# VH-VL binders against Non-structural maintenance of chromosomes element 1 (nse1), part 15

Target 1, 232 residues: Non-structural maintenance of chromosomes element 1 (nse1), of Schizosaccharomyces pombe (q53ek2)
Amino acid sequence: MEKERQDGLSDKHKFILQYIMCRTAGVDNEQVRELVQEQYGETATVEDVINELNNSLHNFDFKIKRVQDQLDGRLTLHFQNLSGDPVSQMATPYPPVQIELMRKIIEWIMKCDDYQYSLTTLQIQKLSRKEMGLAPSVIESHLHTFERDGWLRQREGIWTFTNHALAELDAYLHNEYESNLYECNACREIVIAGYVCDCGYCLHVYCCKHLAHVNCINCNTPWANATVIGRW

## First folded at step 20 (VH-VL)

Design o05 (from o01 with heavy chain I105L)
Fold by ESMFold2, fold request of step 21:
Structure o05 (fold): chain C 232 residues (1-232), chain A 126 residues (1-126), chain B 110 residues (1-110)
Amino acid sequence: as target 1 above (232 residues)
Amino acid sequence: QVQLQQSGPRLVRPSQTLSLTCAISGDRVSSDYYAWSWIRQSPSRGLEWLGRTYYRRRWYDDYAVSVKSRITVNPDTSRNQFTLQLNSVTPEDTALYYCARDQGLAPAFLYYFDYWGQGTLVTVSS
Amino acid sequence: QSALTQPASVSGSPGQSITISCTGTSSDVGGYNFVSWYQQHPDKAPKVLLYEVSNKPSGVSSRFSGSKSGNTASLTISGLQAEDQADYHCSSYTTSSTYVFGGGTKLTVL
């Protein structure tokens, strides 16, 4: 028979925590759900277990953040250190040139025109040559490193933040790019794939679909007329 | 494991402010998984949701249209509680008041109340 | 006055099935699947029976089921038992980011 401790950190909770911590780029919520049900029974919910972990983790300035994919709504869980500098918490110290390039790519994504919040490989190469003097082959190498390490993702040469990067950079983006970011009015997370109404009300693609809003609840303008955020 | 314990005065005079407190054990008021709601019940109106507060990077609130001009829901992280303040009360505000943990935050989108306080009957009269 | 319409009372005998309706509008029951049902015994706080129209939290009997058609949601209690005698409330989340409740239904088990 297993013993449940009343300190919020049972052996089962510690096992779940370790499982999540060891997966630095995040872990699928469904994988954790399966593990929770094996440890606690078929009626146990991942939400209750993670909330109990977070109640204990809060005392040490850590938390497990639940991240929703902005397009399809898939949930991933990410272990975060709340007390550190977000840029310092990037997985490894990069050489100075790679750190500078990452900061520039963040700036270029956040300040890009037409609400795209994404850049083509060619755009990154042109900007990095103009602002940093870097050769295209050097940029390709650094982009592959950022993709491998889970900071950037690309589709057909269009680069943007991963869900992991958005979670880790949350404080940095709010502090440095407050005037350039949009937040979803449903979930209060940064939007890089969604819609913004002329009145400023904003939703992720998934949140808009899931809530079945035809018109903006703030100004009653159809979402079909809203500005599209991101390339998706 | 999660418990909501209510406190506050049972008698309030018309035109004054109704103030109730809900203390949380087994959870944090600043959890970004849940919102924290106030709901009241009377024979004439049944259950009526009044408003909620929740933490997502900063504190947000949502209030029922019927009370929006008079209501404030205040979190208190240091005491792990949240309060209802309802200004300018009338006898129509006489009701049994409940606090509740609110599942209704994206991305879960579950929109129900799973833990309730014990209820506080508040009478508004002179 | 409640925003959702429920019958004031229903009755049934042990072993029978009964259904309680909850009618709203396109901005709540009709617009979303965010309908919940609560059971409330005398002098107790409500207890959730169903959420998202038909889903059960852990510990809720399989005798309770839910459905929705258009602007009307329904709670069905099969195999009625004496302990089912209580008040039943429906609720919905709205397109205005609020919750609304029905007026409540008193179930009497004969």
Scores: ipSAE 0.606, ipTM 0.820, lowest interface PAE 1.9, mean pLDDT 87
Fold by ESMFold2, fold request of step 21:
Structure o05 (fold): chain C 232 residues (1-232), chain A 126 residues (1-126), chain B 110 residues (1-110)
Amino acid sequence: as target 1 above (232 residues)
Amino acid sequence: QVQLQQSGPRLVRPSQTLSLTCAISGDRVSSDYYAWSWIRQSPSRGLEWLGRTYYRRRWYDDYAVSVKSRITVNPDTSRNQFTLQLNSVTPEDTALYYCARDQGLAPAFLYYFDYWGQGTLVTVSS
Amino acid sequence: QSALTQPASVSGSPGQSITISCTGTSSDVGGYNFVSWYQQHPDKAPKVLLYEVSNKPSGVSSRFSGSKSGNTASLTISGLQAEDQADYHCSSYTTSSTYVFGGGTKLTVL
């Protein structure tokens, strides 16, 4: 008895999928665009190919998430497993104390005062000593590991999420920290670098620049007067 | 290949609700790459964008000011379609209605309609 | 009333070039480069010709070109052919996160 096979992904689609899957910290959208052009010619777009991949992946709780850098707009593509607990999946190779520290750092970043969505090394050390009893040198070692593994980034000792972490934690942050986060009104993604107007309208740095908004479209006051989100 | 197929009544009485359906093949209504728009065309107003829906973790809507109090655009993921509901119609709502795939979402920021339905002429009269 | 202003009609002979204007405000055509153009033959849905003022989707003839100055966008059709006889519509995204269209221009090829 013959059964009709569902039309599946072409070998070219599977090649593109494998390319993205092998780059767990994300892959530049323009690199994938080059591959799409090599495989399909100029008539196919990366957007259509990735959208077609997602049509197949959706039924298996996988997706390719497109992530926009909040400052410069650079797009990266990230393969995601949507099942299970994102923090547990991130932390599977880590000892229990390091898993607990990651959960705490996420909480501390999301509950920062003054719209910072970032912490200094010293702030992390003080909070971890108070809440976990960990020595400062142990914290520096763990932060180095989180940076190496692509979960946190820092500039001059100021730590926040990478774009990869934002992609992986998206559902978790919305579920656990809904009252503590801002979403961009242009792209509907979490804002850790951007602006919020007194009227509540919020944009990423890049979305504000790209839409050429001098004033808030909701209340027409200048973005120069808006509250800055993040340290950038 | 993406195709949009429209269905719905061609005659609606004044004060009733106009309801049209756009079925999608070759794409998902829940794709976060595209929005899904309704546009109508009449001799007196030409083409007029009415509204759209799109999915970014949640469903969002944008509606034209002229119809905002009367319009709803509803996605249906299980049937892979989206519907237009326009309440309290008058003869001025007589038009040729189109659904369209809308490229106008960040980060693409392209703001055009690349695939259109075949059109449904709806007459509002007694 | 259409939000964008287009001439109601325009005509030209085969082989000539013709330009259709689309005038808006600083809240749409003037505020963004998010202008698109559509060709519509009788009893057919519109088909996109240009987006972002001057970019062409795959398969659109090089005879179509677009430009913008201030609040006015323009569609130019060079080497006019009989099959170009159609209605032409401009559209813009607005600073209020909506779309607006012009009233349409009927092109007659003589």
Scores: ipSAE 0.576, ipTM 0.806, lowest interface PAE 1.9, mean pLDDT 87
Fold by ESMFold2, last read:
Structure o05 (fold): chain C 232 residues (1-232), chain A 126 residues (1-126), chain B 110 residues (1-110)
Amino acid sequence: as target 1 above (232 residues)
Amino acid sequence: QVQLQQSGPRLVRPSQTLSLTCAISGDRVSSDYYAWSWIRQSPSRGLEWLGRTYYRRRWYDDYAVSVKSRITVNPDTSRNQFTLQLNSVTPEDTALYYCARDQGLAPAFLYYFDYWGQGTLVTVSS
Amino acid sequence: QSALTQPASVSGSPGQSITISCTGTSSDVGGYNFVSWYQQHPDKAPKVLLYEVSNKPSGVSSRFSGSKSGNTASLTISGLQAEDQADYHCSSYTTSSTYVFGGGTKLTVL
């Protein structure tokens, strides 16, 4: 349908790729759908265009990852570099002490008690003092930098990963924290907001609303008895 | 454009293994947008979904209960294809076998088959 | 036997509307809106007509429409044409993460 260009992508595909690449914290799927329909017509689908981009990007260790919000299911698209150390890529603009703090926060979130996958500001301050010797005011400054830059989010002082951070850290979390993480049985993505049955069957909040009945399909235990993952 | 091309033997004896291949062009078997399914059709039972494979950081499979003990669906990224292996076949496994691209992965939640192979009639008999 | 129930055959004259039913359970048709319909001409692979009960992929005629009530989904073909003579299959995703199909319906255009 579209003729190949010198670098293997049409001008229309390159336009959509550039649009996504320039929005490093992710792009709403619906915004990209409008662009796809403008470039290819009203019957064109985002899924086909992004899949075609990924077919071209695959050989260069890049991809466009589709991320579902674990609570409301809203889809965003994120351009990823799959090579190298994801924590270093995430934290490249920061001085070494902030990079080390980011690595520690990741560890503390993944290893926190009671399936919370989140920490209060006070918990981060206490852990940072004990393990890094950092003052509370320094921690508050660094946390607000991480929030501003789209790596962490908080509600009433309870901090956890953004969807952008989950996308960037995906391989790192699976490699370093395999025994500490849960994956959704519907979409195979990391769960920090969801439910896990005693049998280990796990769903995001949104996937549970969308696919689950009253009981777990694996063990038939009511979801009301399942362990809640995350604070949301 | 996406095409699925099937290959494999058309006659299999009872107790042997049925093995079919589906070669993909215009897409990647390792795409995390789609799953890759095998479906068979017989006059007595109509269409019957057998199983699928898909890639999300590693390979996953789902199999129909009726064949779960006998079926394997294997991806091959180097050849860009996926295979059906059905062990211990009986004449009841005689059917027209299709491979298909499966839209049914979260978060898309579309659950239909948009591209199908041409079909391979496999007869299981002595 | 098939997990979803369809009539074995349906007939209609050119220009008429016909409806094909697909009845399942609360674990498939009733539990989700993941019902799809396929048209299959002789010696050809099935081709999707509808997904999510009533949505059409690109290139499918507006004469095909779908609906669902309880455990029963319906495919309606309006303005029947000779080319509509084919087998029609319904499918649903299940709460057990599998797919099920109906037994198929042979549509004869008189």
Scores: ipSAE 0.618, ipTM 0.825, lowest interface PAE 1.8, mean pLDDT 88
Fold by OpenDDE, fold request of step 21:
Structure o05 (fold): chain C 232 residues (1-232), chain A 126 residues (1-126), chain B 110 residues (1-110)
Amino acid sequence: as target 1 above (232 residues)
Amino acid sequence: QVQLQQSGPRLVRPSQTLSLTCAISGDRVSSDYYAWSWIRQSPSRGLEWLGRTYYRRRWYDDYAVSVKSRITVNPDTSRNQFTLQLNSVTPEDTALYYCARDQGLAPAFLYYFDYWGQGTLVTVSS
Amino acid sequence: QSALTQPASVSGSPGQSITISCTGTSSDVGGYNFVSWYQQHPDKAPKVLLYEVSNKPSGVSSRFSGSKSGNTASLTISGLQAEDQADYHCSSYTTSSTYVFGGGTKLTVL
C-alpha cells in the first residue's frame, strides 16, 4: 500500500525523487520516463510527476531542473539545491583552492572574448599560474577532477560547462555575470552554444534548428549570417 | 488534479480596463514547467490567443501582436493566480475569455493547452 | 496573424469516419509540427485531442487521429458516435512566437 506523506507526496514520488537525487551528474529523461511509467502507469508523464515533486520541493529550496542540451536537445534532470551560493556549496567535496580555481574558471569562461565561452588548457594553466600561483600539474589534476565530477567538459583541449554545471550555476551566473551572458529568446536559458543575430535575437543551436529553421524569427535575417556563440 | 477557476466582472465600459483573474489549484503559477495563458473566443474571431506569463529565473510575458499595446498578464504567487488586464476596451473585445495552462515551454515545446478555466463572458457595452 | 482555415461544418452518420481539415501557411501549420486539435461541447471549454499533429494526451480515444501534409493538417474521427457532436478547433504555433487558431468546425452526427 502506497503511503501518502503529509506534504502530499506518495511513496512513488519519493522513489522517483531518490532516484534523481542519487545521480548527481544528472539523469537522462528517458530513464526517468521509464521509471515514471513503471510506477504510475503508461499515462503518466515525467513533466507532471516532476512538477508535482517541485511543488513540494520548493518549500525546502530544492528543485528538479530539466536541462536541454544546447546542441542536440537531449534532456536530463538535475536535482538542485537553491539555498546559498552553489560554488560555495562545493566546499564540501573540494578543498578551498579548488573552489577558488572553479570560481576563476567560471569567470574566465564568462568573460572570454569573442563569444567563445570556453578556454583552452593552456589558457587555464597560464591564468591559474598568474593569478593563483598554481603549477601546471596541479591545474591538470584539478581539471580532471572537475571533468570527472561533471562540472567541466573537455574536447580537444577546450573546456566549457557541462549541462549539469549550467543547471547548478544558473542563478549564480545570472547574478554575477548578467552583462556577460546571452539568453536564448526561445527557452530563456543561458547560451554557450548558439547564435546571435545582428538584431540581438539569440538562440541555442538546438533551439535554432527546432524553432527558427533558416531565418531569425525577429528580423528574418538568415542564421547563416549570425554570430556564432561558443566553440562546437 | 489541476483546476483553473476564473473570476472578474462580466461588464466593462468602452475605454475602461478589462480585468480577470484565474486561480490555480493543483499546480503553482511559478512552475517552471508550464506557462499560463489567456485565450478568448468570439463568433467573429473564433479562438484567439492573447498572451501568457511564466517563470524561469524571473517572470516572462509573451503577448499577441494584436493586443500587445493594451494587455498585461500578471502572476500572483501569494494567491497562486494570474490575471489579465486589457486596457482601452472596445466592443470588439467582447468575448468569452479563458485562462489555460500552456505546454509551450522548453524543453517540452509541445505548444498546446491542456487545462482550461470555465470561461468568463465579458461584454463591452456603454 | 490570420486564422487557420477550417470548414464551417461537417456531418456524418454513426460508425462513419470523417475528416476535418485545417489549412495554414508556411509560417504556422507548414512551418512546424506544433498543430493541436481541440473538441468543444456547448457551454464547455475546449478539450485537447491531439498535439504535435498526431499525439494523443491521456484519456483521448483512439478514434481520433491526426496528420499533416504541407500547409494542411487533418483530424480524422473514426467510428463516429453521437457524443462526438461538437465544435472542433485546430491550433498551431507560429514563426511569430504566437498561437493561431482555426475558425472552428461544427460536427453534426446524423
Scores: ipSAE 0.702, ipTM 0.879, lowest interface PAE 0.8, mean pLDDT 92

